# Ledger of designs, part 388: VH-VL binders against q96il0

Target 1, 167 residues: q96il0
Amino acid sequence: APERGAERRDTAPSGVSRFCPPRKSCHDWIGPPDKYSNLRPVHFYIPENESPLEQKLRKLRQETQEWNQQFWANQNLTFSKEKEEFIHSRLKTKGLGLRTESGQKATLNAEEMADFYKEFLSKNFQKHMYYNRDWYKRNFAITFFMGKVALERIWNKLKQKQKKRSN
Below, E stands for the ipSAE of ESMFold2; O stands for the ipSAE of OpenDDE; V2 stands for 0.75 times the mean of E and O plus 0.25 times the DockQ between their complexes.

## First folded at step 17 (VH-VL)

Design P10 (framework fv_ebrasodebart; at its last fold request DockQ between E and O 0.55; V2 from the best seeds 0.73)
Fold by OpenDDE, fold request of step 18:
Structure P10 (fold): chain C 167 residues (1-167), chain A 120 residues (1-120), chain B 108 residues (1-108)
Amino acid sequence: as target 1 above (167 residues)
Amino acid sequence: QIQLVQSGAEVKKPGASVKVSCKASGYTFTEYYISWVRQAPGQGLEWMGWISAHESFTNYAQKLQGRVTMTTDTSTSTAYMELRSLRSDDTAVYYCARDHSYLPRGHDYWGQGTLVTVSS
Amino acid sequence: QAVLTQPPSVSVSPGQTASITCSGDKLGDRFAYWYQQKPGQSPVLVMYEDSERPSGIPERFSASNSGNTATLTISGTQAMDEADYYCQAWKSSGANRVFGGGTKLTVL
């Protein structure tokens, strides 16, 4: 049987969350955890009279969310792959098969798995540092635009009050 | 001035691999991502993927999964794209482009392109 | 997969307004980008974030993005504007980018 070359997926497939918020909702919704990232996506509310600045903020939030989803989907895929390789390697070293006599998948003990987690965290430490840097910068930009939108809303409310006093 | 300078043209046989380099200058390399885009002769642009500085985050187009590897060398401000198991339909001009890591600014600077020809 | 659809060609007379469309499902919910490519040259960013112009891009270039359609508008089209134009956006799922099929703008 030709060994079906295990398609080395280096990146997680983009899952489209099938969650649809109610059509009459006036607030953001949180969907179920994504299959690959395990992150809960936010479905952003779109106001009827969305300003250009509000739209820009919404798009920026959406892009940042997708960026974050993809990062963790990739990280979880890498983790799962390396975990499986570690288990297989350790079982082989012990002269144990991949399956128990009962046909169950052979597992390592908690101490052996602790070694894997420590090694994985150490190996990915720099990766997580740079992720955090980029995450904070993205959120800073979002917060800045949130401030601008808040100011715009205040200004629009003040203009409406002045117009009502002049009539 | 911001520049992306790519390696020269390559001629490869089917099944071979090609590695294209992209040297960045004129900006802080670690603050941006590098995207790779290819264009087959007489065809449109195809996004291949992007890589962050320090290789902390890589994202490949689904069509190229398993065949493409992107890497960076921060000491030389150079990005690399390796494409394996080359086919005739991989004949294209390959571009590196700068991508903002924090803001949706698009690909604001491009390399000159590298022609990769896959022929028997 | 989010497909961005562009007309294969647009023709305009010098001094007239050229309009190039890019259509995709919920494209208005994402940022659109536009690139100009002349024969034998690398692409050049001409519009970002739906309607923003990079430094050095003439004011005759403008863009909008609403509903399912992004539009690049070139007012007072010049002979030098003859090129291929590509739209780009993020895919609806994931952090992947997608290009439109490209539009050849001919200035007659």
Scores: ipSAE 0.873, ipTM 0.952, lowest interface PAE 0.5, mean pLDDT 92
Fold by ESMFold2, fold request of step 18:
Structure P10 (fold): chain C 167 residues (1-167), chain A 120 residues (1-120), chain B 108 residues (1-108)
Amino acid sequence: as target 1 above (167 residues)
Amino acid sequence: QIQLVQSGAEVKKPGASVKVSCKASGYTFTEYYISWVRQAPGQGLEWMGWISAHESFTNYAQKLQGRVTMTTDTSTSTAYMELRSLRSDDTAVYYCARDHSYLPRGHDYWGQGTLVTVSS
Amino acid sequence: QAVLTQPPSVSVSPGQTASITCSGDKLGDRFAYWYQQKPGQSPVLVMYEDSERPSGIPERFSASNSGNTATLTISGTQAMDEADYYCQAWKSSGANRVFGGGTKLTVL
């Protein structure tokens, strides 16, 4: 039975931070870090004479980016929740409160927190392995389409040169 | 031959939970996500969420956050959707549908649907 | 709620061309998908990637997606095409899918 697949936990909100690219741009644009995923999204330029193949590539890249943004947004939420649970558990074991006397959230030192980071990575190793597999497959598909677009552009340029010489 | 076979109809009271199963066959289960879609009587389709076969990535519609849990069992090629704290407006046919993990293919195969009726 | 808007119904005579629209903010920036659902049956994918047909779907089905509007077009409409049709896309703000409200195609 897969561990943690039966947990009743919320996923991160479906929406990522809003992006506002420049009004007149001929280039892809990199936006600020997303609030939930902490990834910088690419805002894709839509050229005037986009071929059907170029359009498919752009949309595939966009969907892959949104897929990746949502995965890491969910992981960051899980990380934050489990980090707080770990801190609270360790503070309880030490007989300490959840707040310092100044009213700030109590925390652990870097050495104590190292145990959390190791545990989190170990627990999520399989999840990240399958994420990496899917990420690799998505990027392979994108690279394949990038190659097809490059070939399309080369053949169009060769056809233009052939027409000019024959005219 | 690709097929998704769902569990039978359920009648539940408000406040109860329901768990619908979706058994996949005819393809490599671990290469696809399973999406869940519901349809209230006389209404349109509503996407509920999706889960990767290894449970590495689960994403729920915001309307259902906190009430829905999706799981899988790769040894039986089966996906599950559990909806808790049922209300009368949860009465619907619940579908599972295959979703490609990395290509934009859409929901190319659907289960037969499971009617869940919530009535007091 | 549905971010994608479809007309509730479209009527067409047999042999004529039916067009079903799906409107959403910047929908042309995303892949659009179309599903056919006949009474008492599960939905069936009829178009994907804006304009691609799955194997087994007749060539009289075509689709386009540009600007804010995706359009499913059925040429030479037949009585067997009478069904509900739903568009689908990823939400503009995330990795969630959304369906349009559906269009009942009537073939008189």
Scores: ipSAE 0.699, ipTM 0.874, lowest interface PAE 0.9, mean pLDDT 85
ESMFold2, look of step 17: ipSAE 0.681; ipTM 0.870
ESMFold2 (binder alone), look of step 17: mean pLDDT 90; pTM 0.932
OpenDDE, look of step 17: ipSAE 0.864; ipTM 0.948
ESMFold2, fold request of step 18: ipSAE 0.684, 0.696; ipTM 0.868, 0.873
ESMFold2 (binder alone), fold request of step 18: mean pLDDT 91, 91, 90; pTM 0.938, 0.942, 0.933
OpenDDE, fold request of step 18: ipSAE 0.865, 0.873; ipTM 0.949, 0.951

Design P11 (framework fv_ebrasodebart; at its last read DockQ between E and O 0.45; V2 from the best seeds 0.71)
Fold by ESMFold2, last read:
Structure P11 (fold): chain C 167 residues (1-167), chain A 120 residues (1-120), chain B 108 residues (1-108)
Amino acid sequence: as target 1 above (167 residues)
Amino acid sequence: QIQLVQSGAEVKKPGASVKVSCKASGYTFTEYYISWVRQAPGQGLEWMGWISAHESYTNYAQKLQGRVTMTTDTSTSTAYMELRSLRSDDTAVYYCARDHSYLPRGHDYWGQGTLVTVSS
Amino acid sequence: QAVLTQPPSVSVSPGQTASITCSGDKLGDRFAYWYQQKPGQSPVLVMYEDSERPSGIPERFSASNSGNTATLTISGTQAMDEADYYCQAWKSSGAHRVFGGGTKLTVL
């Protein structure tokens, strides 16, 4: 029986122990339904079987992940910077100078901070709307490529069945 | 006919700023990003950053972070690139280029370029 | 830190096949793009998505991208193909684009 989380008894793959799931051991379990071919025993002597279309799908998914991660990285920096500017502005208008010179940052009350969060969300509503549109379009493009890959795989299987029947 | 038309050549002194415009026509401006690319005399292409048409997403090359600001005006289908604190090594031809917001098309259309010369 | 390395020049005779390489760590895991630039002109996209050709680019242009190397191939090279060629890829971090240093293609 195959054991979870690792190879049978060794973290390094070798030629002596390859008992567990020969077809599915290399795939993540959470992604879309696997359409990739299982690794074959002859893989070393035959070029990788990822088709050009499958490569494009993988690259588009990777690019979209990096695009998304960078958007939120930028947003997190903007949020932090504008939060500090809001606190400093409110402290300045409320008093002549900093609230406390104790060596720690002065902060606002929860009600005052709620004003910041409301203003930030309202100001960034349009930005997030256009981000969602672009995110939606990227996911539609990925879905389109997934469909093309699925059709390619079905077509290849039909060609193999026709060869078997003609023999 | 897709076209990107840039503003004319500029001569600037060190420490000044320059703002180059890029007017787009022949396509739906709000469906694409605009990338800015520069080329110093006798040198290769250097990507500077991109901006979405609605200004909802900007990315700047790390070496230019803090000195560059990219903006757009959707009512005129125009993108702008401002480079501040100019130095002599900022002398270059500055290009705008169309960049697809969600498909991996590359820079399929380019402006004619704007020569910015920084000299004392 | 991402660097795309191209040979500074490549020379071919008319009618022969020119190959221009672009090397980068795991470049084959990203889309590669190629641009042609003639003296005094703006760059022109000649290949995108590793191997796709824009409308208006002659069929003698082709490209591939695998491992650490993308290659632009011009078969039946003509004098009008003499230009600088730049590869471009998506940088692995920061969602940035990066250009190679450029290759001057000389025909003759």
Scores: ipSAE 0.715, ipTM 0.880, lowest interface PAE 0.8, mean pLDDT 81
Fold by OpenDDE, fold request of step 18:
Structure P11 (fold): chain C 167 residues (1-167), chain A 120 residues (1-120), chain B 108 residues (1-108)
Amino acid sequence: as target 1 above (167 residues)
Amino acid sequence: QIQLVQSGAEVKKPGASVKVSCKASGYTFTEYYISWVRQAPGQGLEWMGWISAHESYTNYAQKLQGRVTMTTDTSTSTAYMELRSLRSDDTAVYYCARDHSYLPRGHDYWGQGTLVTVSS
Amino acid sequence: QAVLTQPPSVSVSPGQTASITCSGDKLGDRFAYWYQQKPGQSPVLVMYEDSERPSGIPERFSASNSGNTATLTISGTQAMDEADYYCQAWKSSGAHRVFGGGTKLTVL
């Protein structure tokens, strides 16, 4: 049977969190860690009278969350792949098999693995820098819209108070 | 003026690879992403993926996983899309489009498109 | 995969209002985008963030996104508005983008 070449997935599959917050909840919920990103997704509350600005903020937060989830899912996939390749390469160099005599998966020592981690971090340093840049820009935008929503809510409360005083 | 200029039309055999270029100008290349979209003859638009200017973040459509590679050259403000193992159903016009890095602005600028024909 | 569904065609008389719908599961929870494509040309962004117009897009173009349906509305439709229109949104399960099947708008 031709070894179906393991389709090198460069991107992690999008896991749909099966976590559903309680229907009557008026709060954001934090789900369990995603299988691929290991990030805990936030389930954003949708108010009954959501303003257009609140909706925009919610959508921005959701998009940013998905952006972030996918990034880390990809990074974790890359990390796992490179780690496995590193281990295999080192074992081969040592003349060791992938399995021990006891049939267990052969492992590298802590020092060798530390070298892998250092190398991986060094290699991905620029990637993380640019990720952080974009992450901060996204969060800045979100924060800005949070401020706008806060102002809108204050204004709406003031208008309601004025209307109640006039009646 | 903001422009995305793509490479010329390509004719390829099944199983071959194609690499399309997209040169950006008129804006700070490093502040945006490039998305790739294709359109088969008489068909709709299909999103292929996007790449950040520094290749820090790449995301491919699931259908194209393993066959597509996107790259950038920041020195020339050029994005590249390579599609491997070409099939007849890969015959399409391929577009690069600008994508905002942190705001949901959509694809606000597009390349002129590159026709890739896959024929025996 | 979240599929965005559009009617294959919409016809309108000059000066009338055209409405093009895009339907998808929880589409209202995502930003919708609209693109115009004329024959032999690249797509042009006509609406972003559900209802925002890019610079240079006429005010006759408007859009909304609620529930499972985004709608592009062209008031006072002109002959020049004849084109294919595509909706786009992020996929609900990732940072992927998806297009609708497209709608051919004919101005009769």
Scores: ipSAE 0.882, ipTM 0.956, lowest interface PAE 0.5, mean pLDDT 93
ESMFold2, look of step 17: ipSAE 0.711; ipTM 0.887
ESMFold2 (binder alone), look of step 17: mean pLDDT 91; pTM 0.938
OpenDDE, look of step 17: ipSAE 0.813; ipTM 0.928
ESMFold2, fold request of step 18: ipSAE 0.692, 0.693, 0.706; ipTM 0.873, 0.878, 0.883
ESMFold2 (binder alone), fold request of step 18: mean pLDDT 90, 90, 90; pTM 0.936, 0.936, 0.935
OpenDDE, fold request of step 18: ipSAE 0.881, 0.873; ipTM 0.955, 0.953
ESMFold2, fold request of step 21: ipSAE 0.688, 0.690, 0.695; ipTM 0.879, 0.874, 0.879
ESMFold2 (binder alone), fold request of step 21: mean pLDDT 91, 90, 91; pTM 0.940, 0.934, 0.937
OpenDDE, fold request of step 21: ipSAE 0.877, 0.876, 0.876; ipTM 0.954, 0.953, 0.955
ESMFold2, last read: ipSAE 0.700, 0.701; ipTM 0.877, 0.881
ESMFold2 (binder alone), last read: mean pLDDT 91, 90, 90; pTM 0.936, 0.937, 0.935
OpenDDE, last read: ipSAE 0.873, 0.881, 0.874; ipTM 0.952, 0.956, 0.953

Design P12 (framework fv_ebrasodebart; at its last look DockQ between E and O 0.47; V2 from the best seeds 0.64)
Fold by ESMFold2, look of step 17:
Structure P12 (fold): chain C 167 residues (1-167), chain A 120 residues (1-120), chain B 108 residues (1-108)
Amino acid sequence: as target 1 above (167 residues)
Amino acid sequence: QIQLVQSGAEVKKPGASVKVSCKASGYTFTEYYISWVRQAPGQGLEWMGWISAHESYTNYAQKLQGRVTMTTDTSTSTAYMELRSLRSDDTAVYYCARDQSYLPRGHDYWGQGTLVTVSS
Amino acid sequence: QAVLTQPPSVSVSPGQTASITCSGDKLGDRFAYWYQQKPGQSPVLVMYEDSERPSGIPERFSASNSGNTATLTISGTQAMDEADYYCQAWDSSTANRVFGGGTKLTVL
């Protein structure tokens, strides 16, 4: 039942349900985690009489979300590749193969993997600091436009109120 | 006085690599991204990818993934694009262009272009 | 390989209005950009964020973007406007910038 998507938001069983924003929603909607970035996308509401300023705000938020999703998708791929390289390097140093005798991928236990996690975090600290700077700049710009939209809406209500009083 | 000055034309054989430089001046290099765009003879523009000046965010066009590497040197305000395993259809003019990291302002300043010719 | 479709050419008489279209699925939900490229030169940004004009671009350049179509409009077209024009937009599925195939504007 795809029309029941709102009642089965993020708790629906895996492989049986699909995410469907409610047809009646007048609000932004938070969907399930994206497969590659692990971020929950916002599905933005599009009002019927969206002003040019409101449209610019929505596009800026959509583009920022997609920019952010791509960054973390890239980071997740880098993490996976470097993790495999680390495991391969450590197994080779031990003189072991990449597969167990059962044919499964050989791996390291959590203690052996601690060196990888520490190295990855340290290596990516500066990258994440500059990403955070750009993220904050984008959110500051979005907040600024949200303020402009709020002022536009107040001005429009004052115009309508002033017109009614003149009658 | 914002300028992006690129390295000179190159002739390469198939299978070789090329590295094009783009030196920026007249603005704070570390506050912007550099995009790379190419144009084959008689054809349109093709976006190749972008890189932030601190190399904290790099994204490549899927067609070129695995063959392209973009880097920067903040001490010289220079961006680089390296394309490996060159093929004859990589013959193009390669442009660098500035892009703002937090607003959708497009590619506001462009380099002069670098012709890369791939022939046997 | 272009995601955005442009007519390959547009011809206009001097002083007349030129219109160059760029079509893409739900393009009106994204920011559209326009670039001018004269023969042997680098591209120049002429419109950004759908309808905004950079400093130094004449007011006779305007643009719009709605539905599946963005349009660049040049009023009072001059011989110096003869160039190739490219639209550009963000592709949400790949987080890439994509260009249209280009339109040659001829002023005769």
Scores: ipSAE 0.626, ipTM 0.835, lowest interface PAE 1.2, mean pLDDT 84
Fold by OpenDDE, look of step 17:
Structure P12 (fold): chain C 167 residues (1-167), chain A 120 residues (1-120), chain B 108 residues (1-108)
Amino acid sequence: as target 1 above (167 residues)
Amino acid sequence: QIQLVQSGAEVKKPGASVKVSCKASGYTFTEYYISWVRQAPGQGLEWMGWISAHESYTNYAQKLQGRVTMTTDTSTSTAYMELRSLRSDDTAVYYCARDQSYLPRGHDYWGQGTLVTVSS
Amino acid sequence: QAVLTQPPSVSVSPGQTASITCSGDKLGDRFAYWYQQKPGQSPVLVMYEDSERPSGIPERFSASNSGNTATLTISGTQAMDEADYYCQAWDSSTANRVFGGGTKLTVL
């Protein structure tokens, strides 16, 4: 039995986008799409008077973003690999080379590629379901903390108003 | 009670592979990640990577990219870590640890560790 | 890869306050975690999310994270607190979790 070569699942390089916002920015910045995940990273602004709760929220958002980046980087790598394998296999089956007579990369037609996409989606359906579940749970947590931060800000504003009225 | 029970000690030759198992119990396996951490004798902790229980997400330490594979079996609530092309410097106690997927709560439960010795 | 630096050792007398630092670039922008490891045992999470205590961890354990330094504080240190302590944080550049080098706490 030919030793099924352990498919080296090439994991996406864990390189988070090195986008650095301008030092004087008072706002969140959205970077260009990451080359692996194709997701735009958000650089969160750190206010001078950041509350502990705001800091926690910021860190939670950052971690969730990184989680998301890594997921999609890996998914895109897998997709690209499987797509290439599919194309190669189909071309081979057709007796076609990987390059056309003109030297261009041989491609499959839209119908054949549709089959790939359908198969890929089917194969990865469960993975996507679990990803979505986890994504929702993470975002729920973030939203919850956003609510807390909002309440804290309201409370702090009220306290400041009371203090100003008392003086 | 939440428990992570790892496979027994392994002795391997350089160039070989080792597969360590970690059986989880006492919680819903599919709701958490499993992280792997190793510790060389007399050294500190080294994070190796993590896997979601559904294998929907993996993240490996850059140093171990290409040599490590993490997998799970949801039917048995077992996580596996395979390390290939073993070297003498891979001699360590290997830990599995539970990691929360939704909240940044760190590795809250640990296995007992598996000693892997790589010797010629 | 981000490096978390810890002092190799800290010594305290019983009842005194022990402070273990963990320094790293922009560590204050990340959650810090702390683990206790006794000889021959698995690590135990003692602090998470910079300053939160897991259930079962004594109140004498506290932590903070500011700037580039996370600090684990053990007030009223007891003999049973003698252990190796490791900080951990997420490395945003590599998406890796990184441990500090560890600090041996000795209770004299």
Scores: ipSAE 0.767, ipTM 0.908, lowest interface PAE 0.7, mean pLDDT 90
ESMFold2 (binder alone), look of step 17: mean pLDDT 91; pTM 0.942

Design P13 (framework fv_ebrasodebart; at its last look DockQ between E and O 0.50; V2 from the best seeds 0.65)
Fold by ESMFold2, look of step 17:
Structure P13 (fold): chain C 167 residues (1-167), chain A 120 residues (1-120), chain B 108 residues (1-108)
Amino acid sequence: as target 1 above (167 residues)
Amino acid sequence: QIQLVQSGAEVKKPGASVKVSCKASGYTFTEYYISWVRQAPGQGLEWMGWISAHESYTNYAQKLQGRVTMTTDTSTSTAYMELRSLRSDDTAVYYCARDQSYLPRGHDYWGQGTLVTVSS
Amino acid sequence: QAVLTQPPSVSVSPGQTASITCSGDKLGDRFAYWYQQKPGQSPVLVMYEDSERPSGIPERFSASNSGNTATLTISGTQAMDEADYYCQAWDSSTAHRVFGGGTKLTVL
């Protein structure tokens, strides 16, 4: 499966966090990108006769999605903070102010900003590796619960068949 | 023999900082998160935040954002919580608790607690 | 941010069944957890994943979670069960863990 993560763009946030799926849908569905994480949330269907095991699987999938969204929201905030600190540090080293004469926020050119992007990616490489490990562990656990649900459904079919033979 | 052993009680003045340690033993430290929970005298439990053992994921309660820093040292299997700009209503017992990173098992092991008293 | 509401106190006679509720908006869509805390002690996990019991917790402890309410049930309540009980759940909007206000269980 593709890695769940996105490079934080230095543009206005995208995504529609106000999106509401049809509550009467009988299937899971994928919403638009979340504003802060840039991830597309899955909106899970809740059947009326959901078994306890099916409920645990659904809750685990929901938690994993929210866990991912918060991680990338935090990373995006850290990116923005460190970007501003980098710009302020470079402007100060050049003897420039934080604002132009018009009061607008001073900035750096694309070549200068490339140094920031390389530094940020290098600094966060190990954090992303450990995040990927935890993400894989969560998906392994989800797959294990999917197997348990499949076995439960087979068992229910066998029990109902045996009940009909006895009746 | 899973154990979380916290640093001793602290008395601080308003405006100071405190750093509480939590040394873990009896399990693989890098496989779990540590949550910090505080309890003011006669009050309930308040979740402060969590940190992954590699510091790759930190999540702070909104009330404390900007005043709290959680860190770890994997070489000593120790988690730390630092609270800055202390106020009198920060007087509490501070707990560390083990938190499961990939299964919803809750806080299964807790430290003994560290009393932090903020008084003039 | 989710808010979990518990009654401040519950009283039962020894041997009776105690029920401690935890109310929150759509709490049944989240895993619920329960902790016991005796005076001067650290909290102890007594229920997790809505209804699962850790090893070492007596079978008289049970729990459920549906709709807006999670319930911790202690059957055959004993004097040793006298403690503060806290529910906990995950807040989906912030990925924070949230505790209820706590319930003092008194066994008279």
Scores: ipSAE 0.648, ipTM 0.852, lowest interface PAE 1.1, mean pLDDT 85
Fold by OpenDDE, look of step 17:
Structure P13 (fold): chain C 167 residues (1-167), chain A 120 residues (1-120), chain B 108 residues (1-108)
Amino acid sequence: as target 1 above (167 residues)
Amino acid sequence: QIQLVQSGAEVKKPGASVKVSCKASGYTFTEYYISWVRQAPGQGLEWMGWISAHESYTNYAQKLQGRVTMTTDTSTSTAYMELRSLRSDDTAVYYCARDQSYLPRGHDYWGQGTLVTVSS
Amino acid sequence: QAVLTQPPSVSVSPGQTASITCSGDKLGDRFAYWYQQKPGQSPVLVMYEDSERPSGIPERFSASNSGNTATLTISGTQAMDEADYYCQAWDSSTAHRVFGGGTKLTVL
């Protein structure tokens, strides 16, 4: 019985690009696109006097970013896999090899690939809808905390001004 | 009341597979994720992975990649965790836990646990 | 994978304050969660988002995060607080959940 090679479902390797911002940066940095998710990671600046609310916001943003990275890394992996399978299946159906006579990787034409993209999008439509829902909810929460932080900053500035006037 | 009810204890041989179920109730199933956590006898908690309740995506612990599959049935509000190619070191109590997808609130509700024993 | 380090055990007398630490690389960038587990029971969330208490958790439980160390504090420790305590955080690179090794709290 031929050992059915356990198709190692290549799960996206968890290695988010270790982009390290310059140590002396006083602002958020955007890294290069991650090789798996194709999303650009944001490195959040940590103020010396970060308030608990600011910290919470920062951590919430970080978690949301990680969530997004993971989602898209998986999605892109799935896409790549299914795309390859589609190409192989179509080439096989056409009686074509995976390589051309010139040794190049055989490709499908744009029309055939359009069918793949349409099918893929259709198949993943619900997945994308749920992702979008969750994304909006997360961003709503982030926005809410951004508002709170903004108010806190205003309040702190006002208190500082009052203290300076009293001295 | 929010509850997660898991399937009963399992005894498996090495190389076999086990599928543990976790039935959720008392909340909107599709608004949360389900995480799976295991605990070997006398050991700490080990996170195995999570799944969105609507099966939009999964995230598995690297150690378990290729051996674990998490699924959900939204019609029954049930999550499933399948672990394949069982080994003796897979002997553990397996927990399902609710995970909030939108807010970082951790695993706020847990199942009662399912003992999986892998013995020759 | 990120590693969260906890002391294996902490002992306190009744009424005293127990402190359990959880240290990890970049833990300051992540939320810490704390779970209590009694023998033969499922874990219970006792703290989330570094310092927030779930409903039903006594006020004697508090938590803080400073730098790369999260701390669970139990003031006025009671015999019923004897349990294993686990910290948890996200891995910043994989979005995996990571648990600490656990701390056995003994109330003497």
Scores: ipSAE 0.756, ipTM 0.902, lowest interface PAE 0.7, mean pLDDT 90
ESMFold2 (binder alone), look of step 17: mean pLDDT 90; pTM 0.941

